# Ledger of designs, part 341: VH-VL binders against q9h9l3

Target 1, 176 residues: q9h9l3
Amino acid sequence: PRKMVAIDCEMVGTGPKGHVSSLARCSIVNYNGDVLYDEYILPPCHIVDYRTRWSGIRKQHMVNATPFKIARGQILKILTGKIVVGHAIHNDFKALQYFHPKSLTRDTSHIPPLNRKADCPENATMSLKHLTKKLLNRDIQVGKSGHSSVEDAQATMELYKLVEVEWEEHLARNPP

## First folded at step 17 (VH-VL)

Design zc81 (framework fv_nivolumab)
Fold by ESMFold2-Fast, scan of step 17:
Structure zc81 (fold): chain C 176 residues (1-176), chain A 124 residues (1-124), chain B 107 residues (1-107)
Amino acid sequence: as target 1 above (176 residues)
Amino acid sequence: QVQLVESGGGVVQPGRSLRLDCKASGFTFSDYEMHWVRQAPGKGLEWVAVIRYEGSSEYYADSVKGRFTISRDNSKNTLFLQMNSLRAEDTAVYYCAKEGYWQSSAFLRYFDYWGQGTLVTVSS
Amino acid sequence: EIVLTQSPATLSLSPGERATLSCRASQSVDDYLAWYQQKPGQAPRLLIYDASNRATGIPARFSGSGSGTDFTLTISSLEPEDFAVYYCQQYDYWPLTFGQGTKVEIK
C-alpha cells in the first residue's frame, strides 16, 4: 500500500509579459489534512506579475522564500513513491518541472464519479471551489486576496476521499 | 509569436459533415485546454466546445451535443472540430481559441488568442 | 446557464468622449469575467480579464470594474479605432457564455 498526499501550488508570472507560470508556493497535506510542507518559493527568474488575485503571492512573501532548486528537492522527497492527489495536478507538476508516475497520480478535476456526485456534467472540468461547495458544503477561495494552497490541498484530499474506494477499484480494473 | 490558423470552412448542404482544423504555434499547445467559439452572421459569440490539454475529456454546448466532436493531436499542434448532421443554424464563423495562462487553483477560460475564423455556411 | 445582459445595445458617441458599457450576470460570476473588442471582419481581441486586469498591449484608456453580477467597461476618451462591438464573457460556470454585445458607433 502506498501513502497518499495532496498537493496544491501557486504560480506567479515570469518571462516575457509575465506569460510564463513559475512556482511561488507549494503546500502538501497528508491523508488526514495535516500540513507536511508549506513554503513560499523564489522563482529563478524575475517576477513580472504576482497574479495576486489567484496566487495570494506578494513581494513580502519572496523575502525569505526558499530558492526553487532547494524547494523542489524537498518537495520531490515527499512526493516520490506516494499517491499524489491534486486538482488539475498536471499544472502543479509542470511548475515543479517534475514527472510523477500516472499510476500514482489522482486528479480530482478529472474523476467522472466525483462530478456525478456533485450533479455536474461528468466530462466537464469543474473548479475546486464549485466541487467543494457542492460536496462538502464549504466555501474556499473566498475574497480577492488570493487563494490559500493549504486550504486548496486540504479540500482536494477531502474530495478524493469521497470517491476513493470506487476510483481505486476503477483504476485497478483500468490501469493507466 | 502565438498564432492560431483555422481551415476547413466552406459551403455544405444540411445534414452533411465538415471538419475544421486549427494549427497552433508559438506556445506549448499541450499545456492548454482549447476551445471552439462561433459567431453567426451579424450575431454575437457562442461557445461551442472545449477539450482537455491531453485530449482525454471533451465538453460541448447543448446546441451541438451528439453532432460535433472536438479532438486534438498534440504531436501536430492541431485542434479539430468534426461537425456532423449540420443545420442551417450552424452557419457561422468558427474560431479556435486559447485559454489564458495556467494556474494550479484557478481555471482561466478567457481567450487571450483567437484564430481569424473560418466561415461555415449550411445552405441548400 | 448564466445569462449576460449588456447595455446599452448601441452607444453613439464622438471621439474624445467617455464610453461606459455595462454587463450584468443573472447570478454571481465572482471575478471570472472578460471583455473583448471586435471590429468588422476580425476576430475578437481580449481587452480585460479577471474583471479588471488589462490584457497585454491594451491602452490605459480601457478599464474594467465590478464583481459578482454587475460589471463595467470604461473607455476614458474614445479614439477613432475604438468604434467597435464589445462583448463580455463569464467563465465561472459551464457553459461559457457571452453577452449579446454593445456597439460603440460614431455619432
Scores: ipSAE 0.842, ipTM 0.932, lowest interface PAE 1.0, mean pLDDT 93

Design zc82 (framework fv_nivolumab)
Fold by ESMFold2-Fast, scan of step 17:
Structure zc82 (fold): chain C 176 residues (1-176), chain A 124 residues (1-124), chain B 107 residues (1-107)
Amino acid sequence: as target 1 above (176 residues)
Amino acid sequence: QVQLVESGGGVVQPGRSLRLDCKASGFTFSDYEMHWVRQAPGKGLEWVAVIKYDGSSEYYADSVKGRFTISRDNSKNTLFLQMNSLRAEDTAVYYCAKEGYWQSSAFLRYFDYWGQGTLVTVSS
Amino acid sequence: EIVLTQSPATLSLSPGERATLSCRASQSVDDYLAWYQQKPGQAPRLLIYDASNRATGIPARFSGSGSGTDFTLTISSLEPEDFAVYYCQQYDYWPLTFGQGTKVEIK
């Protein structure tokens, strides 16, 4: 069977008025939740807004951060050929400037059986913290100092494992 | 320069239909979830509907569910709201609204840009 | 649904005075809270997002504070153009909800 990993990225604001989202951290975990990759990443553009409340990124993290092109290469080597799980994962792929095949992509922000298990509307895009609290009885993204992409990637993998069997069967019968 | 321009409003009788259009420019339309928000004359704001960036999923306020359909055409940078079985209570200015910046760690569903609004009056 | 209660309904103040507007949520919305200004005949304008971040182009006299269930919008010294209706909005839970508004009017 294909290897499966979960990814979560953090973005900072670059470009005019900080309106562009640029990759500033990436975490990748394996099926068991062990960390395969976790690096701060230096955007090629000037950072206008660290978005610290959500990203957890501060100026200090940029001092020895891995340049974007190098980090991208490292990350893509890990993702290629694997089933990649994420939450609103299209944003992570946009930040990486990367196309991952839809057949190997799993987005926990839009898996109707997962929302159903959480007693949430099936077509609503639910936050990772709410799904994690409802289904795993765990509080993530706690506090005001920003989110941990490692914690988010681990929670995302655990959420996917709750519906993995039924969702993989669904995808086999209804290829994306 | 971000712009959202609504059209399609007017006066209609109860039970009839209207379609509202929202033309977007100045940003990558296909990167953002888009919303409709309405405001009855002299009253506050009420969220109506949202559509995913790729058009694959929609979600509605209970007051309009089953009667309204939100859709989008990313090739034309246009958002739509098909309003069926209109009621007097649907009388409002309808605004097209863009979500804030995309962030993988959080869904930021505040509205950084709004259209000018289009008035829908449902009266017999 | 999350109910947002704004108080007072109306603030009657003079230019130069400080305005303090409250927004209370029926349950915690963390920092997923925005403030908008609306003038007659116009669309709402974003002032504050993520409870305390000032939107681009918004003057420094506007500030937001609070977290969880209690939020405040402060205008440190009212200018003539600030007399308007102000709405808070939460985006932590579906459906998205707005407060009923606080009207800041000239005394």
Scores: ipSAE 0.826, ipTM 0.930, lowest interface PAE 1.1, mean pLDDT 93

Design zc83 (framework fv_nivolumab)
Fold by ESMFold2-Fast, scan of step 17:
Structure zc83 (fold): chain C 176 residues (1-176), chain A 124 residues (1-124), chain B 107 residues (1-107)
Amino acid sequence: as target 1 above (176 residues)
Amino acid sequence: QVQLVESGGGVVQPGRSLRLDCKASGFTFSDYEMHWVRQAPGKGLEWVAVIHYDGSSEYYADSVKGRFTISRDNSKNTLFLQMNSLRAEDTAVYYCAKEGYWQSSAFLRYFDYWGQGTLVTVSS
Amino acid sequence: EIVLTQSPATLSLSPGERATLSCRASQSVDDYLAWYQQKPGQAPRLLIYDASNRATGIPARFSGSGSGTDFTLTISSLEPEDFAVYYCQQYDYWPLTFGQGTKVEIK
């Protein structure tokens, strides 16, 4: 019944010496993996470090990027009232300066049954690339040119679907 | 200015217990996974334990699993390590360590800030 | 677990010389590798993260390179305060692991 989407964001370094993580790209996909949103986002502060190795973001992506305030409004309109799936999703919400209800949040880095299926320690937070390789036999985040937030969001949704029935039952018995 | 200050180290006999505290300041403590890393006298660094940002899960090195418990109190910006059934090989300086900056879908578990360390000596 | 092997164990050099320190991983750790400096009685200090990024406040003479299994820390011209022990650390796999260290000492 409730609609579900998956999100993944990319951050760049702003503030003194690039220590602050600021939103610079956001991708949102639906249950089937279709892209609902994918935009480069211009932080309100000067970018000190593009973190290109991880973010995939370069100066040219910022030229026509959507300003943060506008992008945030668009993204929140998509997320509000939906079950939102992400990997280490609290970082995405911090970058968005947004609070999403815990009852509607699913974090694939913190689902013990998912780690168990991957034959990994249940209480360790595993990387998206390792879970995707072990459970979906797929290599993501390949190469040295940065990650694709679309690819990451799609993988995150597919991982959640592997434990959806079991985890939704757990949450119904143990409301957050 | 980020600071991590450990306390609670001392000399204890084998089989006894000791609790270490780490007081954090200068960053949003509740946003980061926190770690304990130890170093035996004259030896290298060994990772000990990690705790999730909200305290909901913990993971341990095999050498301490079942004996040590990591915990945190986000309201007090404090990290703890409860060490039970201590052994001579647990003798080390124990460091509280903070993970690097957060990045989308990548866990950057290098340690950008360390405490000064607190010495634990397990001796009969 | 991932084993990190540092070489040489000890590097004896004079101030002004270039130091090259090696760290080799038993399997690929991509770019999830950091370097630390430790002086006697002090906590480790982050020098390099993500294989090649210099941490804040670290002098330009320090640089990191490599990817996968072979990594290098270079100090272009040793200053007196650079004589210390250096550790590499991988963070691609659990458990997190460190190399055994390389001691850079005065010749």
Scores: ipSAE 0.778, ipTM 0.914, lowest interface PAE 1.4, mean pLDDT 92

Design zc84 (framework fv_nivolumab)
Fold by ESMFold2-Fast, scan of step 17:
Structure zc84 (fold): chain C 176 residues (1-176), chain A 124 residues (1-124), chain B 107 residues (1-107)
Amino acid sequence: as target 1 above (176 residues)
Amino acid sequence: QVQLVESGGGVVQPGRSLRLDCKASGFTFSDYEMHWVRQAPGKGLEWVAIIRYDGSSEYYADSVKGRFTISRDNSKNTLFLQMNSLRAEDTAVYYCAKEGYWQSSAFLRYFDYWGQGTLVTVSS
Amino acid sequence: EIVLTQSPATLSLSPGERATLSCRASQSVDDYLAWYQQKPGQAPRLLIYDASNRATGIPARFSGSGSGTDFTLTISSLEPEDFAVYYCQQYDYWPLTFGQGTKVEIK
């Protein structure tokens, strides 16, 4: 396996009026798109808003979900020391309450050559669904029942692979 | 709790420059993309610019591209809009606006909090 | 850019009546649509986000519905403070765009 993984998380609303974003699912795939981790995660706080339209999380998913502290430990063991690819990945790291080194982080929402290939403005932060449609001719995040974090992580890895050689060379010359 | 306070508005001649500031409080400023939205007197709302949470990229409406620069200082919880080569049609109330809750793979760019607005009048 | 057309431009009603405001997108924006209320001299206030979710502190009489290209904001029974201008906004495509507004005024 390459020392590169892709991650996508789903958040639910906790805290006052559901305004706090708390981790409720995490999916991690390897370079080839194989699932390394995919678990529903129980936040330590009461869930006020499942945000099901985006998260795909429902009350039934919480019944046997892995407690946050345990899930976080498992996830961090997979991420530590690896190149981690994500889309708007800073949100995933916030939900994990985790700092990952910028030198080992790849954000497909912030790679100008990727936007250029998609015929999109280089400085615009494009959605995962739009980049995936333009570059891979694949529809993701379909329907109203929420997103699949596995599907999103797989699409994110495939998008990164389109610019990997060029972007890694750029980063070697311009370390973050 | 959450508050956005704009300043820097005023009357300025065409072709001149003006800088707007937006001071944020009551939330973790560095966690959110921030926007400027304007409204000409008696007209509707027009989106102006966005800046990424870390200040590393900016994107603009075509009407202001090349003339306006959005920037931020996360250590001071402050958002800026530098307006150059001002035109009469830039006359508007300028609002600082904060994005709503965040998700990993979906960008939800609705505005849950707005500043009070600061009036910029471009006239000779 | 995505054009949002709001109708009617002006809606004249009495307190206690039901208000139905329409917003039509030139192309599907899925559920990436918000509604705002604006009173004279004030900043806009978020009412509805993600097409149908009521924002914090917004009374239950406000509801949003629709998906794709056709959206509706409903006020089940108008209160005096509800007479204002209402804007829809899409956030599925760049640039972000707003409708022209619907003014809800006292009959």
Scores: ipSAE 0.827, ipTM 0.929, lowest interface PAE 1.1, mean pLDDT 93

Design zc85 (framework fv_nivolumab)
Fold by ESMFold2-Fast, scan of step 17:
Structure zc85 (fold): chain C 176 residues (1-176), chain A 124 residues (1-124), chain B 107 residues (1-107)
Amino acid sequence: as target 1 above (176 residues)
Amino acid sequence: QVQLVESGGGVVQPGRSLRLDCKASGFTFSDYEMHWVRQAPGKGLEWVALIRYDGSSEYYADSVKGRFTISRDNSKNTLFLQMNSLRAEDTAVYYCAKEGYWQSSAFLRYFDYWGQGTLVTVSS
Amino acid sequence: EIVLTQSPATLSLSPGERATLSCRASQSVDDYLAWYQQKPGQAPRLLIYDASNRATGIPARFSGSGSGTDFTLTISSLEPEDFAVYYCQQYDYWPLTFGQGTKVEIK
């Protein structure tokens, strides 16, 4: 049995006109939803657009933020060798500039049985908030002050638990 | 500079097939989900199809399901739309469209860049 | 499917006048709404995304407002190049849907 964690990151806009997505917060929770890591992260480049509506990040969060290279090292130590659950998790891995093995990756935006339980088309990439509302009867990402990566990681783990048994059996019979 | 260039449009008879290509440049093509959007003459915009950044999954509008196939070749920065069993109502300008910036757990499927469009006319 | 209703269908105005365009959703789409401008023979051009953010290179006279079901695109003072068709688009629900368009034409 491998250990399992869920991750969610927040990005800010860097580079020309803020078009580059750079890591600015990362939250990791364990199987029970307990926080293992939650830090604001300082990008190595100037922040052009905080994208606060989605990220929840403001200038004050950068004051004591962990520099990217240090945060990346801490995060990778937690993720290595574990099953990592996320929603559209390839974006989190891009922000971390990290490759995680596909065999240990679980993407709740791309699990057909999960969509089926939600009465959604199996091939549609459904948002975390919609799956959480349909399957857990919980409203997340509420309000206009940005998302909580802790809340998102916790919701993502709970969604995965709904299909864990059947999906792990599927993967064991159909290894990636 | 970001550019999307469509090709492959033309006049075809009902029941025939046509393939559209979209050549992308100026951004990391493999990082983005890509879409096709169409517009019938004198009408509004209609979303047609989506393909995941790695090509592993596709999703279609009900009007084209089972007839159209979206695909991509990330090594060539090219998006494709294979259109089979064409009908008169498929007559439209077809646009290749790129999603905006990516964010974790939020899907921001607005289109920051569009190709110039390629006209497909299905007539007997 | 989410239906987006744009009003008015046509706005006949003169250069220098203020244009106010409405987009109403059949149910809440939160802030997952964009506005596009389209001129004859051209591809649509992104103006506003996430309900109120101006896209790169879009003049300050364009602004977006609203949330949930009621959205507004405002052009504070029309320039000759602003006479075009404007579309709203929601991206909160599948399938992605567009409004029917508002044509802004010269009086």
Scores: ipSAE 0.831, ipTM 0.931, lowest interface PAE 1.2, mean pLDDT 93

Design zc86 (framework fv_nivolumab)
Fold by ESMFold2-Fast, scan of step 17:
Structure zc86 (fold): chain C 176 residues (1-176), chain A 124 residues (1-124), chain B 107 residues (1-107)
Amino acid sequence: as target 1 above (176 residues)
Amino acid sequence: QVQLVESGGGVVQPGRSLRLDCKASGFTFSDYEMHWVRQAPGKGLEWVAFIRYDGSSEYYADSVKGRFTISRDNSKNTLFLQMNSLRAEDTAVYYCAKEGYWQSSAFLRYFDYWGQGTLVTVSS
Amino acid sequence: EIVLTQSPATLSLSPGERATLSCRASQSVDDYLAWYQQKPGQAPRLLIYDASNRATGIPARFSGSGSGTDFTLTISSLEPEDFAVYYCQQYDYWPLTFGQGTKVEIK
């Protein structure tokens, strides 16, 4: 059996008018929800918009933050060869400028049985906040000061565990 | 400069079909979820359909579910709306709409750019 | 579905006056709310996103405030080009929904 981790990243706006999404924090947790990695990451480009309402990132977090190239190497070393769980995980991989094999990727925003358990339309691509409330009876992403990528990664792993047996059997019979 | 250009609108009889196209330029089309929004003459805005960045998931307003199909071709930077079994109440200007910036922790489904719209009139 | 109610339906004002537009949600939408401006024959234009963030190129006279169920769009001093219809939109839950619109017209 392969090892499994969950990931959540936070992005800030760089480039013209702050429209480019650049990695500024990454959290990785193991199957039990223990933190394996949690670092603020300094983008290679000037930050135009901290997007603090969602990212939780402020200027002080960029002081002594790990440079992107170094953080990317550390993160990829953790992810390589593992089953990686995330919510809208393609955004995390884009921010990391990384390709992870589809056979080892699990996206909790795109698992029809998970939406079914939550009494939601199977193709609706529900938010992490709503799935966590419906299925785990837990409020995450509370307040206005930004999201915790650790909290999001932990919730994502717990959501996946609700459908893990069913979904792994589905993937074994219907490979991506 | 971001541009969305719709085409394919026109006059069509009830029960017939029509396909709308939306050509995107000025951004990496394959990175963004896309939507169709419509507006009946003299009325407000109504969300119609959603498609995931890779085309693997679609979701529809109840009023069009089973009749309309949203699709995309990322190699051509083009979004489509196939409209079947058209009804008089489908008469509207149809807008192609692009989602704003992407975040890992939140779905931010506001529309930072819209096409100019294409008019679909369903009548005899 | 989440219903958005805009008030008033019509504001009749003169250039230089302050406009205050309300959008009320049937249930909390947190900060997942945007405002759009639409002029006759034109596509909607994004003004405000995430309840209070001004979109690129939008003049400082436009501001958004509120959270949860009660939201306000303020135009501090109306310019001639601001006479238009304004729509709020929530994106907290499916289906995405818009308010019915507030028309800001010249007195």
Scores: ipSAE 0.822, ipTM 0.930, lowest interface PAE 1.1, mean pLDDT 93

Design zc87 (framework fv_nivolumab)
Fold by ESMFold2-Fast, scan of step 17:
Structure zc87 (fold): chain C 176 residues (1-176), chain A 124 residues (1-124), chain B 107 residues (1-107)
Amino acid sequence: as target 1 above (176 residues)
Amino acid sequence: QVQLVESGGGVVQPGRSLRLDCKASGFTFSDYEMHWVRQAPGKGLEWVAYIRYDGSSEYYADSVKGRFTISRDNSKNTLFLQMNSLRAEDTAVYYCAKEGYWQSSAFLRYFDYWGQGTLVTVSS
Amino acid sequence: EIVLTQSPATLSLSPGERATLSCRASQSVDDYLAWYQQKPGQAPRLLIYDASNRATGIPARFSGSGSGTDFTLTISSLEPEDFAVYYCQQYDYWPLTFGQGTKVEIK
């Protein structure tokens, strides 16, 4: 059986006026929500905008941050061959400059049964905070100091568990 | 430079159809969610439709559900809006709009770039 | 759906004056709020995103503030090119919604 992990990344703005999204933190949790990886990551480009309201990243976090190439290698060793769960996970993979097989990818922002359980339109891409509130009665991403990628990865895994049996059966009948 | 250029607007009778195109350039089109927003003459802005970066999910304003279809062709950097069963209240300038920056745990669906707009007039 | 109410509907001021525009949401939209400027015959132009961040190329005289249900766009000293219609937009909830607009006109 394949092992399953959940991932959430934080991005900062690089490039002209901070328009490019670059990886600055990555958290990975196992099926039970235990942290397997959580590191601040130093982008190879100058950080123009920390986007602290969303990312939680500040200059202090960059002082001892793991360089992107090293962090990427560590992260890929954890993800390779596993079922990887995320919310809008294509953004995490873009930040990692990584392709993960679609057959091993689970996106909690794009699972119609999950939206159905939340009494949300099946085709609307719902935010992690709203699905977590509706289905787990838990407030995440509170305050103005930025999001915790650990908290987001843990919430994402718990959301997936609510539909895991049903969704894995659907995928077995209808491979992506 | 980022550009969005709409085309396909015109004058049509009620019950007819039109297809709007939006040609994108200056950014990686396949990396961004796209939207259509309209504005009736002398009125405010109204969100119309959303499409995911890969075209696999679409969502619509209640006023257009079942009549309008949003789609995209990432190989041609083009966004489409197929408008069927047009009504007088669909008369508006239609803008295609690009989402801003992407973040993993937050959907930031503000529009950093807009097309110039194309006018659709539904009149008998 | 989230209703955004902008006030005043029309703001009549002279160049050099401060403009203060309000946007109130029917329920909390956190900081998922943007402001746009629109001139006759033109597409809207992004001014502020995430409640308080100035978009690229937007002059420092424009600032956004507020969170939750109460938001403000401030133009510290009006320039002739600032007389336009301003819209707020929330993106915390589907459907995405806009305020009805505030027209800033020359007195």
Scores: ipSAE 0.829, ipTM 0.933, lowest interface PAE 1.1, mean pLDDT 93

Design zc88 (framework fv_nivolumab)
Fold by ESMFold2-Fast, scan of step 17:
Structure zc88 (fold): chain C 176 residues (1-176), chain A 124 residues (1-124), chain B 107 residues (1-107)
Amino acid sequence: as target 1 above (176 residues)
Amino acid sequence: QVQLVESGGGVVQPGRSLRLDCKASGFTFSDYEMHWVRQAPGKGLEWVAAIRYDGSSEYYADSVKGRFTISRDNSKNTLFLQMNSLRAEDTAVYYCAKEGYWQSSAFLRYFDYWGQGTLVTVSS
Amino acid sequence: EIVLTQSPATLSLSPGERATLSCRASQSVDDYLAWYQQKPGQAPRLLIYDASNRATGIPARFSGSGSGTDFTLTISSLEPEDFAVYYCQQYDYWPLTFGQGTKVEIK
């Protein structure tokens, strides 16, 4: 009876020369794709590089954005005790400075049966956009204005649902 | 600050094995996917292999599949390439390379830092 | 496999001239493209990433443009240290691939 959510975050560059990836937006959706959380988040450090091509974040989004410490608390309350699905989800957890239990984490960039269904090598880490195109016949992350973390979280949940039964059985037999 | 230092190159006969090491410093090694890229004498660059940040997944160029094994030891900040059944056409300078910044919505597999390269010569 | 074709193979110019290097992909790579400079006996050096972003420490005379299948690296005014081989690289899809290189040499 554990509830399942999908998460996707966007990062901006902070620190020397913008080399540090800092959380600047987080979206969480439920099993059916309904939005549970979607907020712009203000990093505690000066933003050097908005990385707008990928993040979709601009200076205007930082006006009245939720401070990192407050947003982190809200997000962790949603994630705690749930199965959390993401694509390369370790990056989302790094940005949140959070460790989610491995047993409750599902990474759609590292599920061999999912790659197999997409006719991709089982051990290659495929991008979300390519898996979504091959398996759902849908184009995501289009255009030059940045990615939508809501769109990415929704696509991630739909991809996981394609292998959910098979993968949950595998994890029950092979606990992480 | 960031450094990648390679070792292990040398001259070997066809069919033999060689192991390359790459020691990383100046960044959180365990956060990044790492790669090997090679360059034959007088030729261009060829991507060889990639390994996930935690070492749990590896991917190879078709030319080396089944012969080369990429691995890493995050506790020692070290990347490895085990090269078996070497062929004359494997003769190249081998570079270890670090992927760019991490972003949850995109894989940015450009190489912001490279090792100095180590020469592997396969000759009879 | 995505093939990257660089043109010209060799570009002969004098210091102070503008260099324009092309890279064409066999299919769209969106903005997942980087440019590297390599001098004899040295490892490649990142110049441009994400098609148009200049890497840290790279002089303003270097710029990248283009998207999809057609990309350009421009050096606005060649300095003596810019005579080198230049490679483009795509990272949109596996396997990662490089162009064959463009050699910028002194005329």
Scores: ipSAE 0.821, ipTM 0.930, lowest interface PAE 1.2, mean pLDDT 93

